# VH-VL binders against q10081: the designs that were tried, part 6

Target 1, 150 residues: q10081
Amino acid sequence: MSNLEFVYKYFNSLDVKELYDIYLLRTNVFVVEQKCAYPEVDEIDLKCGHLMLRNANGKLVAYARLIPEQQQTVRIGRVVVDPDERKNGYGRKLMLQALETSKQEFSSSKTFVLSSQEYAQPLYRSVGFKKCSDAYLEDGIPHVEMRLEL

## First folded at step 1 (VH-VL)

Design r1 (framework fv_praluzatamab)
Fold by ESMFold2-Fast, scan of step 1:
Structure r1 (fold): chain C 150 residues (1-150), chain A 122 residues (1-122), chain B 112 residues (1-112)
Amino acid sequence: as target 1 above (150 residues)
Amino acid sequence: QITLKESGPTLVKPTQTLTLTCTFSGFSLSTSGVGVGWIRQPPGKALEWLANIYWDDDKHYSPSLKSRLTITKDTSKNQVVLTITNVDPVDTATYYCAHRDYYGSWEYFDYWGQGTLVTVSS
Amino acid sequence: DIVMTQSPLSLPVTPGEPASISCRSSQSLLHSNGYNYLYWYLQKPGQSPQLLIYLGSNRASGVPDRFSGSGSGTDFTLKISRVEAEDVGVYYCMQALQTPYTFGQGTKLEIK
């Protein structure tokens, strides 16, 4: 029994309210909370899938984008959870759904990759991801590449 | 210092199974981010990648050869074994094993064994 | 499979002169993480290959600074600023963006 709803759409299928909700959440987490001045919106948004998690009231509480890459690989990016909702386990639910949605939408997906900040690594490890790089800078913030293979 | 050395038969008949062993020192396949690959080179021709095995037993194979290739590791013996079934004269090549490390450097195939020449002939 | 094409295949050079080797991939080697998964190897006569350049432009440990790698996406170049006799051998580029990892045909550098 769950009152949570997952919605997956490509950019052209997003309505204006969904687009507003996505960019508001992403900007509040990546720009405002992390105090970065970098453009959050990029051209990948036009070419990837958007996974949304909404609560019973229709509020967008978590989001990730799913980017098909080379050789049955899917990159999971822009993973965010509403700061007011972080104690509800939505991040883990989102990641498990991202894997399931990727298998459904991207035929034969077997490898999943993501770039992880230090604080997020425990979340990704909890669903099976493992580090596969040393630290590197992305927008001045240390990240590591993580991978999950089936 | 990282060292690797290939061993196996130098002469194999067509249709037989070829087994090659890579024995290494200076690193462990229990260390996160490390792997070992196999690459071959027919006489006078270019390098051809065959397979990789990683610390967590992940395995990747060349698709054109996958049905004939098996790669395994024995972490306690510091060995990686490549098996090629149903060999053909076109499998005649020098076979190399090589180290790779993601976590420190992203240096793929940074140290190579000396190579072992395998001739497939009747 | 990604096809790697090198040019020239044969490169005679006078010692002290610069040398340049091109490598072209049939599709972009630039990953979304910002790295080009392009590698350069040198195989000296009778020896195993040795890594020269990793991730497009990074010099491997122990490699002299006269070697440099450049390029992005589909077009890559290995340059030797002043060729020495010890640089003789066959140079290979390799892509590791996707399996199978694929090598170019090789460029044989020889002294005139």
Scores: ipSAE 0.000, ipTM 0.494, lowest interface PAE 16.1, mean pLDDT 84

Design r10 (framework fv_praluzatamab)
Fold by ESMFold2-Fast, scan of step 1:
Structure r10 (fold): chain C 150 residues (1-150), chain A 124 residues (1-124), chain B 112 residues (1-112)
Amino acid sequence: as target 1 above (150 residues)
Amino acid sequence: QITLKESGPTLVKPTQTLTLTCTFSGFSLSTSGVGVGWIRQPPGKALEWLANIYWDDDKHYSPSLKSRLTITKDTSKNQVVLTITNVDPVDTATYYCARTRYESGYYYYGMDVWGQGTLVTVSS
Amino acid sequence: DIVMTQSPLSLPVTPGEPASISCRSSQSLLHSNGYNYLYWYLQKPGQSPQLLIYLGSNRASGVPDRFSGSGSGTDFTLKISRVEAEDVGVYYCMQALQTPYTFGQGTKLEIK
C-alpha cells in the first residue's frame, strides 16, 4: 500500500513549488537527457491541465498534461516518469488516471489521442489506445499517433 | 527451460515464397508484453532484424522488406510464421527467431532467447 | 533508419586483460522515459547470438559480472574487465528505439 496522490490543476491554480517540480522533471527528461531541439516550455502549458503523481514523500514521480482539442478530443502529452522510479508501474497508473481525469474534466470528450514512440506503445495499448497513423518524425524520432474512442 | 526452433525449407529457388515456422516452449504469446521476432544473418555478414509479432497481434516490419513480409502467430500451438515472397539470392541467410519482452510497457529486454537458426539458400 | 557503428572491427586480446568495444548511433537512443534503447549481443563461433546487456547497462540473466555496459545518447561502451577464452566471438550492439531495429557491423574478439 503505497500512499500515492494524484493532483490535477490548470496553470493558474499551480503554486510556485508545483510549477518548479513540473518543469524540473520535464526539463531533466526531455531537454537535458534527450537533448531535444525544440523549446520544452510552450504556450499550451498556459491553457491545459496538469496531472501530477506524487509519492508518500511528496516527490513528483510522474506527470502528464491534458490538452482539450477540437472535435471533443483530449490530447495527452509530456508523459514522463522520474528516471529513479521507472520500475514501479507509475506510467500505467498515470495513464489510467489521465483517462479518468479527462472524462471528469472534459465530459463531452469522445476521443483521446497521443503521440507515441515505438517501445512506449505497449504501455498505451495496455490502457486501450490503438495505432491510427503511419510513423512520422518528431525531433527526428519516429512516432505514431494513437487513439482511444469512447 | 525456454526454447525456440526454426523450421522450413533449406533450399528455395528465386521468385518463390519462403515460409519459416518458429516453434517455442517455456513461454506463451498469451502473456502481456511477450513477442517473437525474426532476425537473419547472411553468411559472414551482420545481423538484420526483419519483424516482430506481439501477444496482442501487433506487428512490426522492417520498412525496406515490408511489402514482402508477413508475420503471423498461432498462440494455441506456440508457433510464429514468417513468410517472404519473391525471394532472391541476396535473401540467402541463417534465419533466427527470438523471444522479446516488455515489462510495465517501458522496460524492453530486446531479443533475449534465440533459436538455433536455420540456413536458407536461395539458388537457381 | 538509425545507423549503428562499432569500433574496433577486430579486437585481439591477451587472456586476463581488459577489452573495450565502442558503439555509436546516428541519433540519440535516450527516450523521454529515461531509458537508452541499446542492447549488446555476443555470437560465439557457430552459435546463435546471446543477450549480454539490455537498456544500456543492465546485465542479462546468467551473464558474468566481468561484462558491463555504459554510455548514454549516442555513445556506448561494452567493457570486459578480464577476458576469458570463452569470450571469443562477434559482439553486436543493437538499437530498439525505433523500427527497423538495427545492429552494428560487429566486433570480432580473438585471443592472441
Scores: ipSAE 0.000, ipTM 0.598, lowest interface PAE 11.2, mean pLDDT 86

Design r2 (framework fv_praluzatamab)
Fold by ESMFold2-Fast, scan of step 1:
Structure r2 (fold): chain C 150 residues (1-150), chain A 120 residues (1-120), chain B 112 residues (1-112)
Amino acid sequence: as target 1 above (150 residues)
Amino acid sequence: QITLKESGPTLVKPTQTLTLTCTFSGFSLSTSGVGVGWIRQPPGKALEWLANIYWDDDKHYSPSLKSRLTITKDTSKNQVVLTITNVDPVDTATYYCAHSEYDYGLFDYWGQGTLVTVSS
Amino acid sequence: DIVMTQSPLSLPVTPGEPASISCRSSQSLLHSNGYNYLYWYLQKPGQSPQLLIYLGSNRASGVPDRFSGSGSGTDFTLKISRVEAEDVGVYYCMQALQTPWTFGQGTKLEIK
C-alpha cells in the first residue's frame, strides 16, 4: 500500500519547493515531451487552487489545478501524472480527490468540467464524468468537453 | 484470471446480420474503468478496431463502420455482443474481443478469436 | 483519423542479435497527463495478439526485460536487445489517443 498524501493550496500559499515541483512536472510533460509551442505557465495559475499528490518518498507524482468558474462550476485542468509512476492508478486517485477537495473549497460547486483528449475519457468516466460536446481542437489536439453534475 | 471467448456463426451469407458474443470471466463490466472491445483481422491483413463498450455503457464505434455496428452488454451474464448488419465478403476476418482497464490495461487480455467467413 | 506507419515491414534477424521497429504517428500521442498513448502488441503465428508495451514505455506483466519501448510524440521505437526464437511474429503499434484507435500495418519478425 501507498503512503500517499494530498495537499491543496492556492498559489500564494505554495512554498518554493512546491512551486518548483509543480512546474518541473508540468514542464517536463507538457513542454518537453509534448513540444508545446504555447506557454505552459499562465495567469490562471495565480487565481486557482493546486492539488498535489506525493508518494511515500515525498515525490510529486500527480497534479491538477482546480479553477472556480461561474454558475457553481469548477474546471479541472493541467491534469498530469509522473510518467515513471503510471502503474499505480494515480490519475484516478487524483481525480477522486479533486472532486472531494472542490466540494470542501468551493461549497457552492455543483458542476465539474474538464477538457479531455478522446482516449483519456475512460479515466474521467471512472469518476463520473460524461461527454458533453463534439470533438474540438485545443492546441492542435482533439478534445471533448466532459461534465459531472452533483 | 481474466479470460474471454468469442462465439457466433462461422459462415454467413452476404447481406445477412452477423451477431458475435464475447463471454468473459475474471472481471465485471460493473467495475469502474473496465471496458471490452472488438478487433478484427482479415486473413493476412492488419488488426482493425471496431467498437468498445465501457462499464457505464458508453460506446465507441469505428466511424467507417458505425452505421452497421451495434455493441451491447449484459453485465449479469458477463457478455458483450457485437452486431454487424449487411455483411459483405470484405467482412471475412478473425474477430477478437479484448479486455481493457483504464489506460494501462488496454487490450491486455484477448479471446482466442473466431473466424467468420462471409461467402455465398 | 490518426495514421500509424511502421518500418520495416519485414525484419529478418539472426538469433542473439538486437532488433528495432519504428512506429510513427500522424499527430502527437502525448496527452496533457504526461502519457504517450502508444501500445505495442505481438501476434505469434496462429495466436491472438498479446500486449507487450503500454503507454509508450511500460512492459506488460510477464514481458521479458529484453523488450523496451521508447519515444515520445510522433516517433516511437520497440527494441529487442537479444532476439530469441520465441519472438517470431508480427508486431503492431496502436494509438489510443483518439477514436478510432488505429494500428500500424505490422512488422513481421523472422529468424534468418
Scores: ipSAE 0.006, ipTM 0.620, lowest interface PAE 9.5, mean pLDDT 86

Design r3 (framework fv_praluzatamab)
Fold by ESMFold2-Fast, scan of step 1:
Structure r3 (fold): chain C 150 residues (1-150), chain A 122 residues (1-122), chain B 112 residues (1-112)
Amino acid sequence: as target 1 above (150 residues)
Amino acid sequence: QITLKESGPTLVKPTQTLTLTCTFSGFSLSTYGVGVGWIRQPPGKALEWLANIYWDDDKHYSPSLKSRLTITKDTSKNQVVLTITNVDPVDTATYYCAHRPEYSSDWAFDIWGQGTLVTVSS
Amino acid sequence: DIVMTQSPLSLPVTPGEPASISCRSSQSLLHSNGYNYLYWYLQKPGQSPQLLIYLGSNRASGVPDRFSGSGSGTDFTLKISRVEAEDVGVYYCMQALQTPYTFGQGTKLEIK
């Protein structure tokens, strides 16, 4: 019953420990990149919702941010799953919860979008997303836009 | 237990079409997130990735070989088929199929078949 | 294409001694999500490859803790803390950040 917990908060509602956990998870695999400024920490974090998945031990094991956009659209970004927890299906559970939370928090939303690198496309397709653009370069890496309409 | 086994001809003539079948057990290619890939290894050389197919029929191909490759699946038979057209002696290799697990964090091949050696010779 | 370069290509080791293999990529394998899309495989003589390490540093199921992966971006290391006879084979690194997935040349570990 208490094995997994989803928590959703806007930036101003995050406490210091939650903020620490989020940025630690988003950066803790950057062992050799500790000295760089990374684009993952940006001003959108101040304006969007933050979805957290914790395990039975209280560890933050997965995270995504939900960005309300114009035209009844929600953009899902910064999807991260702790590599130590890979075999638990947390990525898919996170995405399903992101859709459910978005419907609750942004009740007029009809369209969900995300930018996906090739490796992540199977995850997003597993919850109903489909490619809606040709490949484009972002930081030199091929990406595609993906879309889900409920 | 997940197992995969490659089958097909052991000898093919130049210019012909090579068809290889991967038959698997212990997982379903209807499971969300799951995929199967093909990798080959010429004798004494390094591994070379060829193609992936996923549960939703999404397909990825090696760009240099894309015009010659076709990957298909039959989920009810637990089979994935790779076709290579217009083969030449450089296509001589051991061909492997491999399981790509359901979980998004893995994005790699965890279990491989035993491989099947294909010789392209006149 | 991302080019993967391994060194050494030949690695003779005395049983019980440590061993390390380097893998370098022509571009960063560190994605903005924080993961390195680098994998290590072992191919024992006459056998298919088996997964040792996924996403840079995570041991695959059943892999002994004497195996460890480290590194980030373009420079990665596979380390065996105490080599055993069953560790003989060819070790490959692979990137799956983008297609085509590419492998290093392989490092042949031999007992000497």
Scores: ipSAE 0.006, ipTM 0.562, lowest interface PAE 12.4, mean pLDDT 84

Design r4 (framework fv_praluzatamab)
Fold by ESMFold2-Fast, scan of step 1:
Structure r4 (fold): chain C 150 residues (1-150), chain A 120 residues (1-120), chain B 112 residues (1-112)
Amino acid sequence: as target 1 above (150 residues)
Amino acid sequence: QITLKESGPTLVKPTQTLTLTCTFSGFSLSTSGVGVGWIRQPPGKALEWLANIYWDDDKHYSPSLKSRLTITKDTSKNQVVLTITNVDPVDTATYYCARIDYGDYEFDYWGQGTLVTVSS
Amino acid sequence: DIVMTQSPLSLPVTPGEPASISCRSSQSLLHSNGYTYLYWYLQKPGQSPQLLIYLGSNRASGVPDRFSGSGSGTDFTLKISRVEAEDVGVYYCMQALQTPYTFGQGTKLEIK
C-alpha cells in the first residue's frame, strides 16, 4: 500500500490550508525564477484545476495545475517537486497522475502540452512528451513546447 | 558491465570532416530515458560539451558548433556517431562519449577517450 | 549561456585534511520540477572523467561518503572530508539546466 495521496480540486474548492501549502511549495521552488521576472502567482490559478501529491505525513511534496485549452487539449503547468523529496520518483508519479486526472476531469482530452525550459525536460520525455517547437525565449529563458497525443 | 569506446581517425587535416563512433555495451538506446553525449577536452584545457542524442532520437547540440555537428544513432548496433565538418587546429582534443540516464545521471559512464589531432 | 566559475583553480592539500571546491553559476540551476541540474566530475591524471555527484547533492554509485555536494541557487560546494592520495586530479562542475551544457574551468587538487 502506497502511503501517498493525490488530491485534485478546482480553485474555488481549495481550502485555506491547501492554498497555503500550494503557494508555499511554489514559492520555495520558484524563488529563483522570480528574480528572472516570472510572475509565479497569476490569474490562471483561479481558472484551473490543482493536483496535489502528499506524503504519509501530509506534507505537500509535488504539485501541478491542469489548464483546459482549446481543441481537447490540457496544459500542464507549474509542475513542482519539493527539492528535499526529488529522488522519490514523485515527479514521474505526479505527471502520470496528471494525465489520468485530466482524462477524468476533461473527458474529451486527447492532447497534453507543456512549456519546458530547454534541457530540463527529461521528466516530461520519460512519460511520453516530445518536443514540438524550436527553442523560444520566455522572459529571457529558453523554453520548448512539448506535446503528448493519445 | 557498462562500457563505451570511441573510435575514429587520430589525425585529420584542416577543412576535412571528422567522424567519431561510440560503441557501447551493457545498456541500450531502446530504453526510455537513456542517451549518449559527446564531450571534448583540448590538451590542458577544460571539458566542453558537444552534443547529446536520446532513445527517442531527440538531439541537442552546442549552439556555437551546431552548424558543424551531426549526431546519429544506430540502436541495433549500440553505436552513436558524431560528425564534425570543416575542422581546424582548435578542434584538436580528446573526444569522449558518455552515457545519460533520464537526467538523473548526466554522463555517469565515460569512454576512454580518443585524441584527435588536427594538423596539416 | 550559463557560465560556471570554479574556485580555487589550484588546491594543494595535505593528506587527511579536508578540501572544499566552490562552483558558481551565472543563474540558478534549480528547475521548477524540483531538480538542481548541477553535477561534479573527477578526472584523475591520464584517465577519463568520472561522475561524483549528480543533481546537486546525490553521490554516484561507488563514490565514497567522504565526498559530498551541497549548495542552492547559484552557489555550490564539493567537499572531501579527508583527502586521500587517490583523490588527486581535476574536479569539474557542470550544469545541464539549459544548452549548452557548460563546465567550470576545473580545480586541480594536488597532494603536498
Scores: ipSAE 0.012, ipTM 0.620, lowest interface PAE 7.9, mean pLDDT 85

Design r5 (framework fv_praluzatamab)
Fold by ESMFold2-Fast, scan of step 1:
Structure r5 (fold): chain C 150 residues (1-150), chain A 124 residues (1-124), chain B 112 residues (1-112)
Amino acid sequence: as target 1 above (150 residues)
Amino acid sequence: QITLKESGPTLVKPTQTLTLTCTFSGFSLSTSGVGVGWIRQPPGKALEWLANIYWDDDKHYSPSLKSRLTITKDTSKNQVVLTITNVDPVDTATYYCAHTGYEDSSGYWPFDYWGQGTLVTVSS
Amino acid sequence: DIVMTQSPLSLPVTPGEPASISCRSSQSLLHSNGYNYLYWYLQKPGQSPQLLIYLGSNRASGVPDRFSGSGSGTDFTLKISRVEAEDVGVYYCMQALQTPYTFGQGTKLEIK
């Protein structure tokens, strides 16, 4: 019955509970569930924006980070949905909001890029991204670069 | 709640074309990340995957049956149709349609909700 | 095609006792992205299959916590910590690493 809430903050504006929620969700999905060897927490977290989707109970159900890059480009990374909250369409809602938030925060940026695991491509295509590279390994995991121009 | 229902002929003669329709509710194939698959089960045997179709009209077929299979969707009617040409008695099976989905790079859950199944007998 | 082999094919269990079903694949189901594309389904008598476990070890929505999936690569196990009467049926593993998706032969769990 309650609306979903999107919250966007740069690192310095995050409180300790938000940091706890973000890193718990990211490590649970990318490290524990996917069993990736790559380090989840990095220094880019200190320099980018953090988009959170919370449910009526205040639970963090989905997350992505928005990284301003050179040449009016925004990179979207660490796209994740809580395993208990999947099948609610939150991944797509999150991506659409990431584009809207990026337009508001980075008004000079009209190019969006992301590195997609091979199996995630359909989610990103659904919001307009197109494949723009051959498959490559990132920390041993197959990825493709995808791009969207507004 | 997601619900699927298979419909089509109960009896088909060898060499004929079998057409099965899956009608569903509780989701739409206009929703990104969703798809519908077809799986069959001959009496007393294991499940066999046949084909998938996704919201963006991406289609996957069992390679051994690909030349005989066509899967299509009508998003406005909430229907997915599977056509099998040149049937023979080994095609006798209960045919199921099932929902499939994924949300991000972390999740993929094929066939999480299934129809009731429809038994198709291929005999003279 | 990837071949899926289950054992045992018949599993009589006393209610309240644990049960364990093995699933082996002819090729590794562990993708370089870290996922095992292995799924478990339950088909109760006269009913359609129902998803129990996805991506090797994750319980599907509504599935009781007495069910657990484990394993990696070519060897996978479905465990039921305390079998209940409603758990009777045929259990199938399936791989979705590559097409065609393939199922095991099924394991029939029966009450002794």
Scores: ipSAE 0.005, ipTM 0.528, lowest interface PAE 10.2, mean pLDDT 84

Design r6 (framework fv_praluzatamab)
Fold by ESMFold2-Fast, scan of step 1:
Structure r6 (fold): chain C 150 residues (1-150), chain A 122 residues (1-122), chain B 112 residues (1-112)
Amino acid sequence: as target 1 above (150 residues)
Amino acid sequence: QITLKESGPTLVKPTQTLTLTCTFSGFSLSTSGVGVGWIRQPPGKALEWLANIYWNDDKHYSPSLKSRLTITKDTSKNQVVLTITNVDPVDTATYYCAHRRGYSYGSPFDYWGQGTLVTVSS
Amino acid sequence: DIVMTQSPLSLPVTPGEPASISCRSSQSLLHSNGYNYLYWYLQKPGQSPQLLIYLGSNRASGVPDRFSGSGSGTDFTLKISRVEAEDVGVYYCMQALQTPYTFGQGTKLEIK
């Protein structure tokens, strides 16, 4: 048995503790650990879906947001795994669930895209994503756009 | 892949309003983190940053010029427009628009348009 | 505003010889994330600026390996190991640590 639970909600359906858990995890990874000073909380959070992976104790161990875009495309962003829970395969499990949840919530979805830092490319490649751009700088950090087509 | 092109008048008179349009391809201003900036270069002088606009319609302006600058976008037309009011001969420059990805700090202008020379003279 | 100062402003070089350009900032460009938010551009005669070096020391795509960037904090250097005729132009450093983004005054590289 997995002892893991996936929960998917839009912003208005999030309860106070879910919202707290999401922003705590995102802030600890993107702001504190990665030392990025860009605005972590943005207006896209109000319009997208939030995918949460919780362990048996209810702890949020991984998270991603799913952003519907034009042309049957879903952008997967803010992919994070709790630093204390890395090397448990949660990132891969999260990405596979993000694809399945996107198919269920956005039934016409054919294309998935994301912006990947250098270190994260092996994770996304392992679930089928391929580079589709030259390297570019996002807040000074090298990224590449990656795409998966069904 | 990414290309940008500036267009607008080549000659304007002092006190008039200058409007420049940047038309681009190979990227969308609907993509999170993407922005377009305007940079100018007076003849024989250094580059000077003017303004940025981002996918979420956030706008940043050079503080010394802020009262005279307006930047807007039309995401569906792949265009960014810069307006400079009350122009003076010192506003004579080649005006460039440029792509960047990154919001708060740090990202360079990685692809530039060809530039358009604007002369401010009576 | 962060002031960027380049030296020399004029750099005559014989083809095949090395060239070096200095860029100094009025305050540190080293962010707490470990990156220097310093960029080098080349503007060839009659052309738009093109990115050479990003984040202090990384060569942009398509830039020959004879170009290298070094330095940290307030002192940065762009080096060309063997100058070629096509390297003629004005070199600019830029900081993007804070707005307004600011450029150096430019270094004009000329062939002797």
Scores: ipSAE 0.000, ipTM 0.542, lowest interface PAE 12.3, mean pLDDT 85

Design r7 (framework fv_praluzatamab)
Fold by ESMFold2-Fast, scan of step 1:
Structure r7 (fold): chain C 150 residues (1-150), chain A 123 residues (1-123), chain B 112 residues (1-112)
Amino acid sequence: as target 1 above (150 residues)
Amino acid sequence: QITLKESGPTLVKPTQTLTLTCTFSGFSLSTSGVGVGWIRQPPGKALEWLANIYWDDDKHYSPSLKSRLTITKDTSKNQVVLTITNVDPVDTATYYCAHLTYYDFWSGEFDYWGQGTLVTVSS
Amino acid sequence: DIVMTQSPLSLPVTPGEPASISCRSSQSLLHSNGYNYLYWYLQKPGQSPQLLIYLGSNRASGVPDRFSGSGSGTDFTLKISRVEAEDVGVYYCMQGLQTPFTFGQGTKLEIK
């Protein structure tokens, strides 16, 4: 037993502690270490849903945002897993829950997309995503677009 | 336990095609999250990654060598084959195959290596 | 390509003393999923490389606790708290974030 809890909220429903947890995880994991000038917090955060995975102690251990796009498509972004929680399968659990939550929240959507670094592709393929572009640079790092249709 | 062993010619002539086979036991390339990579080491030099193949037949190659490299797998025989075309003396190296694990975004972990096979390219 | 730079390239140590090896990457190895795709390998004389540290700071199976990995993003360190004779060899860092996977130049650890 893992005693895990998934919580999904739109921006306006997030409380101050949830905002703190989300941005702390995202900035510590992505921005602080990378010394990147690009802002981790962006205007898309105001328009999308936020999926949180908490452990038994209430710690935020994984997070993704679900972005409704045009033509019944949902983009999954900002996929983050707490570095201390490796080998717990949280990334896979998060992705499977992101698909289920998207079906509930965006009932007209059946296409899911994401931008993946080469090295993360195996996990996304294991939940059904397939490459649908040649490699391209995002912040100087090679990525590929991946797509899943249900 | 996981074991890998490289096999192939120890001497090849310039312009020939080099074919190396990795035979393994203790895992299957039909298992999600598993791959096999090839790494080489010229005498007295650093390690150089060449190619990976994954359980779902996805393949990644060193960009500088991509036009000369082909990696394939035969899951039923527990083998991965690397082919290098148009070899020259700079390709002289010990060639290793290694087990690669993926789980929950983990990757690049070459946790078990073969013993290596020295390939000399000379006339 | 991500360039991996190690220092020092030659590391003579007295048995029982600590040793430290630095590895720097030309680009951040921290993925948005929270992991640093940085690995440390040891190649003992005449042997194949063996995994010491995976994902920045995790010891591989069978690796003594005197070995530790630390760092995040672009700067990483491998520490040996007290060097033993069996630790002689060439240490390599590797990034597995994107292809091509790239190794550092190697650090040769020798007993004084």
Scores: ipSAE 0.005, ipTM 0.584, lowest interface PAE 10.2, mean pLDDT 85

Design r8 (framework fv_praluzatamab)
Fold by ESMFold2-Fast, scan of step 1:
Structure r8 (fold): chain C 150 residues (1-150), chain A 122 residues (1-122), chain B 112 residues (1-112)
Amino acid sequence: as target 1 above (150 residues)
Amino acid sequence: QITLKESGPTLVKPTQTLTLTCTFSGFSLSTSGMGVGWIRQPPGKALEWLANIYWDDDKHYSPSLKSRLTITKDTSKNQVVLTITNVDPVDTATYYCAHKGLEYSSSAFDIWGQGTLVTVSS
Amino acid sequence: DIVMTQSPLSLPVTPGEPASISCRSSQSLLHSNGYNYLYWYLQKPGQSPQLLIYLGSNRASGVPDRFSGSGSGTDFTLKISRVEAEDVGVYYCMQALQTPYTFGQGTKLEIK
């Protein structure tokens, strides 16, 4: 068992090592392993919060971005866990922390949304998300919109 | 300890509806993260996944068979039922139900029933 | 649909020798949560399939140390370090990254 730390920062508060860690992890998972054809890095990164989960050695093991869309609504995106860290619970821990961090940062947020690939739906359902759309293609991959209301 | 057992007819005629019941113990479909799937195996052939049902009544079906498949659960009886309409001789197979969860070994089918052979013949 | 391809399909081995089975997927099985949704099953003659390896490389409860799984993304291997008579059966890989869950064709391991 490792001691874990959550860190949350907006873009202009990230240092260069944090930026390196985030983009390396995201590019390795979404571009290299999942072969997503669309640009991984986008302008939303400049406008949203970045939630990082680090292990006791300081390694970035999980990440998500929190995007305030409307008052009391937050979109959770770019959910990723380091492939070398095949330890059950990191994704779930990250999602639970994303909900807590959003409540603190975004005026007691009540509605959370995300776009989920089919395989990820059980993870999101385990923390309370429910499907709210038909399947649609995002970068050629089937997705559904999911929502959680507190 | 988790156990599952399939039950249903052993012989069905073409065009009829096949109904199979999975009765299980050692877990509940009221527990978050729990699910049950159905897999079949025609004689001498590979395994083929058919459907999953989860604690929250979310259902997934094999796309090629979706129009013929219905999966339901009775959480109070610890039962999952699979229905296949308009059966054909190619549906002859051993049918298995299996436990699925979200953690560790249960993230896919970790415990299987004994299977039940269903023959579709006139 | 994700296609799973196993090789070899027939694997005769002498007891005590190592055995290796390959499984390849048409798409990456690595989820953003860090897991490869790849599983290995053994079906002994007349029995139900039993789980050997889950999430790519994790040995299921009660499975002997001689079994190991490796690989990531699209290329996976099941190894048996020293084959025993009880290991006879058909080995299947399966992906559970997306529906439909799909199995390989199966590899029949038999003793020479």
Scores: ipSAE 0.000, ipTM 0.566, lowest interface PAE 13.3, mean pLDDT 85

